Miniprotein binders against a7ua95r516to809. Designs and how they scored, part 180

Target 1, 294 residues: a7ua95r516to809
Amino acid sequence: ASLSLLSISDLVPDLQFIFFWMSNAIEILYFIQQKSPAYMQTIELMDDKAGSKESLLSATISANEEAMTILEEVIMYTFQQCVYYITKTLYVVLPGLLDCNPFGTEPSSEQCRRAAGVCVCAVCVMPEAVRRVVSVFQTTSDLLQQYQVHSEIQSQMFAYLFFFTNVSLFNQLIDKGPARGWFQRSRVLQIQASVKILLDWAKGAGHNHLAQKFFAKFCSTVTILASPPQQLSQMSWKALCAEHPSLKPVQLHRILTQYQLMAELGPLPIWQPSSEDEAYIYRTVDLLESFENH
Below, E stands for the ipSAE of ESMFold2; O stands for the ipSAE of OpenDDE; V2 stands for 0.75 times the mean of E and O plus 0.25 times the DockQ between their complexes.

## First folded at step 11 (miniprotein)

Design po8 (at its last look DockQ between E and O 0.14; V2 from the best seeds 0.00; counts 0 for: pae E 6.4 > 1.5, pTM O .686 < .8, placed apart)
Fold by ESMFold2, look of step 11:
Structure po8 (fold): chain B 294 residues (1-294), chain A 92 residues (1-92)
Amino acid sequence: as target 1 above (294 residues)
Amino acid sequence: SPEEIAKKAEYLIEFIELLLEAVEKLIERLGDPELLKRAIELMTEALDEARELAEEAREGNPEELEELRKRILELIIEALRLMAEALRLARE
């Protein structure tokens, strides 16, 4: 019930207002940028008293630069407001990705097939928690399209939303994972499947490059945790660092420690950190990510 | 096309109304009403002309509609300049 007050649908009227404002500011900004040479050409066609013409030209250029500055500030402000409202809903729905079961239970799967006979429906393969996150992204995409927001701004919006998603999921997994049982093998495989559904949405929406770039830390974490013990135990510390450059030494060390506990492996010499990394594996200030870095 | 001109005029109307709200918020924050009162006057004039552009978009002379649109944009630019000056003075 509390989730209904923080759903993206409750925020749509505010988002529509903000997107409308942002779209109009962007349109006017690009109009000014494209018309500046034509306006200067009109001034140059005035062929009366060179001093007056040059003074008028200088004043006109200065006025355009001030207008562009204000419009850029409006665009930045409205962008930040959109991000604020959208990430507020993401913050509420993202934890569910770590707790859900995308594979479903045997009775639910069997009942779906029995009721429908030979019926296949997409609804049976996407869990509710994943749908809530996808709904936020899809609603954002639909609003950006509806208000004809410039493609560069749309890309920046999704870059930040993917960055926020990555930081939120990574921090929760690292911080709460032991207490919540999220490092158990079966749980990691469920998380991996849920993330795959989200990445498939991003690819289908044309954001594959952004998703690959900004989900890297969380995806690396899940990839390591999902690796079979026979495969992972053959990879050295240096090989793991090279395969997963998005992970800081303290983060990789923590992930491997949790893996050893769940797989009931003893310490492995091959996972010994390099001498230069040894200084950093206990720096807890570097363990969690900041929402201000992207 | 006339339909695109009408759509752009309606966008300008809504944007100018939002700018008027923004100026009122700046007055609350800065307490420097002379520059911002002039910005309100320019935006009110731009709003009236944008409404005229929207009404004339289908049947108006294309040259007159383009001239009206340019006048609207010049009013908006000058109002934004006054808002920028008010912000600059407050930072001093």
Scores: ipSAE 0.016, ipTM 0.320, lowest interface PAE 6.4, mean pLDDT 75
Fold by OpenDDE base, look of step 11:
Structure po8 (fold): chain B 294 residues (1-294), chain A 92 residues (1-92)
Amino acid sequence: as target 1 above (294 residues)
Amino acid sequence: SPEEIAKKAEYLIEFIELLLEAVEKLIERLGDPELLKRAIELMTEALDEARELAEEAREGNPEELEELRKRILELIIEALRLMAEALRLARE
């Protein structure tokens, strides 16, 4: 199937299988880790009959180590596969978030309409483009909970997905934003509102800290672009750097330059980079975020 | 103690049952590969031996019980190896 047709719902059967296996492997690994010490201690307390104790202990240690290694490999593989499939789905739906007008009237989800007629749940009142993104995260959350995946693994999963989402949205905004008109204040306000809905969902799902951390760069960019010219023109380069520490100098400079062009502002000496940052503002290689830096 | 051995056997039973469930789901998804069938055979054998261990733990010779436990663990490890290989081959 073309990537364009891939929905999270189409992946649910495959994801269920992977999550089941991942969860079971984690449970087994945990079991070995918790029970092996007590088991070894029991062997150690046995009467040493003709060296049998030492051989049994050695064999048990070796067996546990081998089993744990295999289980860790399975956990890592299944985790990577989950991330791979989920991020493919995100890749398809995330561009819609930047073009979304959350202030428009969009129809509720088809599922809720069929079940209840008019559903006023938090998901049903979301714009379709936002709902599609939230649906990916919600499905992931539901699967992780259904299979009782360890909380640490859940946190790692959402950390990566939020990271991926931030990188994708940030790069699209920086690269395509000027051409798409996403730097226009009205469009920026739409983007800001859409992202707020996503962040509110993350907060409600218990991932507030992770969302704030990993969306910081995109949120900072949107905050700057949403700022009125009268306010932003009063902020120095140094003040903006301090307020938005997630942005590299080259990124901040690019944002301000495009803002200046869009707002038809003349040269603003107050936005002049510091002598320390002057060398870095021309490092175009650092402009876009890498997916490998996680 | 016999009680500790019995408790360990119960844990092994639970462990093997979880593994069996996982392998069954793998077979449903990947088909019926020979490696997974062999893994089920080994785990089934381990499960039977673990049940025997649980029953005999109260009256059994501690040395025999420990040897049985060792054998069960060896079977589990071999089954896990086969499962991992099956997953590897399914990726190719």
Scores: ipSAE 0.020, ipTM 0.394, lowest interface PAE 4.2, mean pLDDT 83
ESMFold2 (binder alone), look of step 11: mean pLDDT 81; pTM 0.798

Design po9 (at its last look DockQ between E and O 0.60; V2 from the best seeds 0.00; counts 0 for: pae E 5.5 > 1.5, pTM O .569 < .8, SAP 73.679 > 70)
Fold by ESMFold2, look of step 11:
Structure po9 (fold): chain B 294 residues (1-294), chain A 92 residues (1-92)
Amino acid sequence: as target 1 above (294 residues)
Amino acid sequence: SPEEIAKLAEYLIEFIELLLEAVEKLIERLGDPELLKRAIELMTEALDEARELAEEAREGNPEELEELRKRILELLIEALRLMAEALRLARE
């Protein structure tokens, strides 16, 4: 394996090789599945004078099943290898989204602030940190299309990459956010703008449904943190749970605690968990997300 | 019948030619591993036998044609096993 590779551009030659192999294995699997009935029909039409037709049918069925099993294993291994190397690259570049300023070199202008949560002014440019993440997604998309990988496999690849991105960003925000100042309002607005650039890429690439599904937890977190205090303080705990079902009680509680601290709304808790959720707001085992999909 | 046997032989020829192209390209990436060279040998033999099947479909002995088909499939399955092993080793 090329474990010494450090960036997506360094991995492209190896990824091209793996995608080439995966795409050919998928095509051969499809060929067997689509052509096998015709082959079996031809055997059925043979003269069975020596009784060898039944033996040939059995051997052919067994060989096709072995071939399909081997090809499925190849597809699984190549998929896992692609995911491993791509997510290793993503892990390195994703934290930069939490530290970047998508509003460019122009001072914090009222025009950009009035469009808070969406960068609509022509002065703002894609920050380098966002560009690095988009480059990983775009390179992956280009390779999948170049090698004509089956559309179901392309969807599974991006489902996992978005899942990984969500877990990585959410965990880092929750774990490192207080020490890194990522809960400060100006920072949250910058993070929100950066995430919207990623969502816009996903929509333009035809993966909007996957991005909406798999980014939900991080997007809910940022939406809450970006909300004006007057609006958020008027929402009950139950209303917030209903609007953000992807957040577990311990996660919502932690987010609201940080929000109240950074918005300087005083020491008394504003949001009181329901009696059912009270048992869960300190379950530390549920605070961070697992990269393993259960 | 001879026509159906010939159609089956054409199916096998297409299939094997696709596999040979894939394996030859794979060897360029891996620097000629012995597993892929062996896979090419097996696929080349399977292709020759599939072409023989196509030629013999019209007048061949049915039992000889059956054994030829069995051998073609055995060669292809072993070649696919070698390709899977080569990919596994290249990942590591």
Scores: ipSAE 0.031, ipTM 0.478, lowest interface PAE 5.5, mean pLDDT 77
Fold by OpenDDE base, look of step 11:
Structure po9 (fold): chain B 294 residues (1-294), chain A 92 residues (1-92)
Amino acid sequence: as target 1 above (294 residues)
Amino acid sequence: SPEEIAKLAEYLIEFIELLLEAVEKLIERLGDPELLKRAIELMTEALDEARELAEEAREGNPEELEELRKRILELLIEALRLMAEALRLARE
C-alpha cells in the first residue's frame, strides 16, 4: 500500500542528503589519495629528531588508511541507499511502461500545465507512463550533477539503474506478457515506441552506450516480437541466436513459442533448437533474469 | 625545510576546511547534533593552529608541526566516524 504512493519527488529531500554525503566523501577520499604522497615525502625529507620521523610517518600512514576505509564505507553505503530508494520508485512506475499507448493523446504533465503556455519540451510530449520513468532517471541525473558526483560513480549508478530496469521489464514481459496480451503485435509496437523514447532520453543524457548495453535483452525480446510473421518465420534458430546474443536459449525458445501461439503458426522446423542448445531450452530456472547478477 | 613544512601545513589547512564545510552543512540538515558541534569546534581550533603553524614555518620556526599533524589526523578520523554515525541515524 505505502509503496504505491511513493514518488521520486517525495524522496528528493532524503536523496539530496545522501548525495551530498556521497559527493563529499568522494571528494575527501580523492584529496587524501592525491595529497598523501606529498605528505609522506615531506615527512621523509624532514630532519630526524631522535626517531620521531619514523613514528610520525607510521602514524600518518595508519591515520590515512583508517580515514580512507571509513570514507569508502560511507561511499558504498550512500551509493546503496541511493540505489535502494531510486529502485523502489522504478518498481512502482515501470509496469505502466508496458501498458502505455504512446500513440494516444495523453494530457501534459501537471508542471507544464501550470506554465501559461504549451510546453513542447521532449519530456512534456512524452506519454505519462514514459514521463514517470524518465522523471526518475532525470531526477537522478540532476542530483548527481548538482552535487558534482564523480563521473565514474555516475556511470555505475546509471549502469545499475538500467540493469534493474531491463531485468524488471524483461521479467514482467516474459512472465505476464501472454496473459496481458503484450505479445500481440499492436501492443508490442506500443512497447517498442515507449522504450525508444526512454533510449532517446538516455542518448540525450549522454548514457547511450550504457543504455544499449544494459537494455539489450529487453530490446532483443521486443524486436523479435515486433517482427512480422513472414520475416521471423524465415529466420533459423541459429540466425536468431546470432542476432540476439543477449538472450539465453531458454529465453529465445520461450519467446518463439509464445510468438508461434499468438500468431497461430504451425510448428516451424526452422526454429528447432540446435542439438547443443536442446538441453538448455528446458532450464526454466534461467528463464527469468536475476537482480543479483549485477 | 621551512618551505616543505609550510606546504604540508597548507595541505592540512585545505583538508580541514573541506571537512569543516561538510560537517557544518550536515549540522544544518540534522538540527545541530552536539557531537558534530564539538567536532567542528575541535577542528576549527586545529585549523587556526595549522594557519599559525604555516606562518611560523614561513618564518623558519616549525616547532610544533609533528604534534599538530597528529592532532589534525586524529580529529579527521573522529569527524569521519561522527559523519558515518550521523548518516546511519538519518536513515532510521
Scores: ipSAE 0.019, ipTM 0.435, lowest interface PAE 5.3, mean pLDDT 82
ESMFold2 (binder alone), look of step 11: mean pLDDT 82; pTM 0.795

Design ye1 (at its last look DockQ between E and O 0.85; V2 from the best seeds 0.81)
Fold by OpenDDE base, look of step 11:
Structure ye1 (fold): chain B 294 residues (1-294), chain A 85 residues (1-85)
Amino acid sequence: as target 1 above (294 residues)
Amino acid sequence: DTSEELRKRILKLIIEALRLFAEALRLAREGNPEEAEELLKRAAELMTEAADIARELGDPYLIEFAELLLEAVEKMIERLERRLS
């Protein structure tokens, strides 16, 4: 009950606190990394008064290493906390993406209605379910920029968030899709359009490569399911494996089997797994993606 | 040399302040912001002392290090106080 009410906006104060702590730790770590080598050289150039120089150098090295270790732990901890809170919010909003009809006339967000004019910004024209997901990513981006977090950490954050999103959407689609009717062509096309809006946002935000990489499984699944029966029935197992390398054999087999059932297609010999893949299509443990394998 | 011993002391103070900084984060996240603030205040005291000694020595690296950490700690104290108000 309480999780369903959690919006990213409700988490912003806590996230700001964590990001601020992280940013301060990064700044200090960067200082040590940039300035400590020159300082050690300065010590090395000091007059050696009875071995005191060596002792100071050793103490400086040890202190710098310990300081960096502490700061790295702080950065890692704060990063994990941010990811935890953001992913909790994503968990709540992501299911709405699969049920979204982007072709429907959903009313613009209340926030944009307060401006005397119809805001035609890309976010305002998004379906509400897509906008909610994008809002989580945008808020994350804004916070990372606000606290001037290093680009590498930003990339790692988005990589994980896209990974999490892909796993969540993929697993939901595979597990619940048949029962929810998400494998029906009309529904698949809605999902495809919704995901495209998200990917277009990611592209506009400068995360195109990461989005393409980490959404590959979900996108491949949607692409297969969106394919017309006439087209897909002409593609061999081997061709499908080659075109969708992100999918494991068990996943591809499951998708094709469900597609066949939905489309009322008879057995298609052309979709028969290769002898090499035949052992793998029964590995049900590999069917759903794990959140741990990042 | 008294100057080398003082530099070593400054480094020890910095490390202790960093430990307090890290522990304060944990406490704040566990719902003990008041205790976190006290640790940060102690860290600020240590860094003030460290910065003073470093200035007396004229060691630019240790001055900058102590002042940077002091600033970070003071910013965090201010942030915690705003959350508690």
Scores: ipSAE 0.817, ipTM 0.957, lowest interface PAE 0.5, mean pLDDT 91
Fold by ESMFold2, look of step 11:
Structure ye1 (fold): chain B 294 residues (1-294), chain A 85 residues (1-85)
Amino acid sequence: as target 1 above (294 residues)
Amino acid sequence: DTSEELRKRILKLIIEALRLFAEALRLAREGNPEEAEELLKRAAELMTEAADIARELGDPYLIEFAELLLEAVEKMIERLERRLS
């Protein structure tokens, strides 16, 4: 079946199967790690009538090493399978985050005041596109908890998912942004609000450090494009590089060029790259990010 | 067989069953669930034998090792059979 047609809910039975296999491998690996040292001590204390205690110790060490290797391979394979299917669903739902409007309700001050001082406004409503992305993260978190996956493996899973999310959003913004009108200030503010919902989810789920680390490039891009023209025009190239270290020179230069076009500004002398960076701003091979780690 | 030779035999059975367990996962994920189930049934037979020998020796570590793997294998067989029906 095509993964582009499936929601995360459609994949849950397959993910449960894979996590169940992973969970059993983790349990056995943990058993070996916790009990093998005491067992080795027990072997050393055994009566050595036939002089075969050394042979048993060697065999036990070798078997434990092979068992742990096999179990670690199972855990790695199941981890990769989960990441593969989860990122396929993310790939389908992430573009909608760039197109949605979290401020899409009609403003009405009378409706807000009629509701007994409770403001029913756009900021209180999660757009469907954002809900779909949050649902992928939340379902993943629920499965990891259901199968009692170690916190280190859970962190690695979300590190990969946040990395993938950043690469997907950044590449689409840079590559498709001009044609889609995503660099317009009103659209950038909508994108910023939508991403804040994702960051708030990550903070509440205990993954704030990972989200801050792996969303940095996309968030820096959005921050630059959302900045008021007066404020941004007073920042030199050197200052912008220092404030946004997650962006490569070619990436920062492209963003500033799009800012000039969006704001209907002519070229700004203070945004000209330093001579140090001049060689790097035209390296288009560095513009888009790879989905593979560096 | 000496007590130490029996313990080494249990360890060999466990490693072979672990190899079958790992290969069954790959087969199930590659669309070969009937072959995966066959390997898991072989692993269950090995772990039943390993557990029986470990109980005769009174070796709590090897008993628990074999029983954990046997339980894991039996649960996987049940899961595969439900997906196949």
Scores: ipSAE 0.775, ipTM 0.952, lowest interface PAE 0.5, mean pLDDT 83
ESMFold2 (binder alone), look of step 11: mean pLDDT 85; pTM 0.821

Design ye2 (at its last fold request DockQ between E and O 0.85; V2 from the best seeds 0.82)
Fold by OpenDDE base, look of step 11:
Structure ye2 (fold): chain B 294 residues (1-294), chain A 85 residues (1-85)
Amino acid sequence: as target 1 above (294 residues)
Amino acid sequence: DTSEELRKRILKLIIEALRLFAEALRLARSGNPEEAEELLKRAAELMTEAADIARELGDPYLIEFAELLLESVEKLIEKLERRLS
């Protein structure tokens, strides 16, 4: 099946199965963690009949440890499977976010129109490209809630999904942005507005802190590119580094260089890297973000 | 068998059922849902036995553990059967 046709809706049955398995494993693990200490104490209080108590205690400890290990492996495996499938769907829809014009009157999705008239929900008024991305996150949220997955696991999943999204968007913007005209101010403003809608959704979904943390690099890039030349040309390298600590020197240098070309600005001495950063701006290996660092 | 030996047996049954539970997941994800269902059915048999022994002993922890795992396995079997139908 061509990757281009894979919607999150097509994966829901498989995801539901994986989430169900994960949820059951978490429930059993939680049971052991909560109840096993008291059980071991109960064994310790039993009458010692010829060392049988010590043997039972040892067997119980070993069984609990093995059980928890098996369950942790199941949870980790199911988590990885969920992330794998969800990130595949994100990979397909994320490029559309960079090409999205959120200021255009895109027709509301036909699906919401059919059921109860003009749905004015926040998702239905979103541009289609943004809605597709939000739909992946919303479906993930709904599944996590449906199976009552522990809040920590939910947070970890969204942290990774936001991380993946940031890396994907950032790398695409840096690599393809100049050629696709995404560094043009008008296009940058469209991207900024689209990302704002996504961040507003994340805030409404209770993931504001995670979204702010993991989208920092992409947001910083967009913020710099959206800045008027008159404003940005007054900011020194050091000031930009301080305001955008999520950007590596090589990344900031690349952004500023492309901005300079796009805005037809001459060389700006104030954007010259510090002597300390000068060695780092040539580290092209650090230009794009890695998916492996998480 | 002493009550302690019976408890040890229940624990062994639980561990074996958990191994089957984990392997069933791998089989289901590798495209062998029928084999996965067979392992889960075996796990359910083991947990039924474990729960029965635990009830006879009157051990609340082992009863709850065996019943919880049994319920989880039975729910998974039902879900697999629905996917195969």
Scores: ipSAE 0.836, ipTM 0.961, lowest interface PAE 0.5, mean pLDDT 92
Fold by ESMFold2, fold request of step 15:
Structure ye2 (fold): chain B 294 residues (1-294), chain A 85 residues (1-85)
Amino acid sequence: as target 1 above (294 residues)
Amino acid sequence: DTSEELRKRILKLIIEALRLFAEALRLARSGNPEEAEELLKRAAELMTEAADIARELGDPYLIEFAELLLESVEKLIEKLERRLS
């Protein structure tokens, strides 16, 4: 069925096929890059008999350029295909992360959440929704390592997957959060704990730097929403912008507005935007992120 | 053929095989795996010829180039045959 096709495990045979084409193209490309300069020096040292060695050198340069172009196109096409199918899987499983409860039904679940402020592994379970997202990342990592894909390409792939995850979660939280009750503090703490599990995976997999960079907007949003009212009400607009530079003025304004509604706070003078930022808090075209940011 | 003409012939065979390699990928991904296999078999024939000429010349760069692409193409043919059966 088409639903079973969207699971990462159902995609593995196709991904293995695509990664195999990619790894072959990478090996040949790096052979050319490593060996072609010395080969051209060898041609320059050949005796020039009836034919011109200038013609052979020119043909060799032209062939190497065309070969590298063809191989780079194969690598880009296979990269695009992998990312396309992996992100289709992520698109289906990511919304569940916003609805799940990582704290479980343990009798101490509420106390642990209050005492720690952050999910600790001893009292936090990996809900099915988080497990599905982690499985996508882990399966991708396993395939990249199995096919010995160059570390630069592996980093580019996870950079895009983390970017996609951040955009998807942020947009859904902002767009659907009021109707789904996702701005309630108990719900935000559950979301924060679930994201912590993803960040821990990324750190253990050697992608901590990429996760810190590409999850910044969603993490900033959740950090603000999770802040106690006593603490957040003491932070000025300028201070919030400085601590959360990934958030655009319209985004920060929307987050604070939702926070005020759920905490039943009136307008706070300290949250008034600067005159420069005030012009931008109503730019609705900037509220949601684009999946095509480059 | 002169040594220079033979080396240029090997380079042309390599480029044609690379074009077939790339097109076979697109055919396999668009639901045409039998046609993709046909192109890969043609690329393997070209690289077998290129490797033979390169060995006669004693040109280790062109030997390695042709043999890498031949090995890659042959493994892909095997993988396509398993998917087709």
Scores: ipSAE 0.802, ipTM 0.956, lowest interface PAE 0.5, mean pLDDT 86
ESMFold2, look of step 11: ipSAE 0.795; ipTM 0.956
ESMFold2 (binder alone), look of step 11: mean pLDDT 83; pTM 0.793
ESMFold2, fold request of step 15: ipSAE 0.796, 0.793; ipTM 0.956, 0.956
ESMFold2 (binder alone), fold request of step 15: mean pLDDT 83, 83, 83; pTM 0.801, 0.801, 0.798
OpenDDE base, fold request of step 15: ipSAE 0.829, 0.830, 0.831; ipTM 0.959, 0.960, 0.960

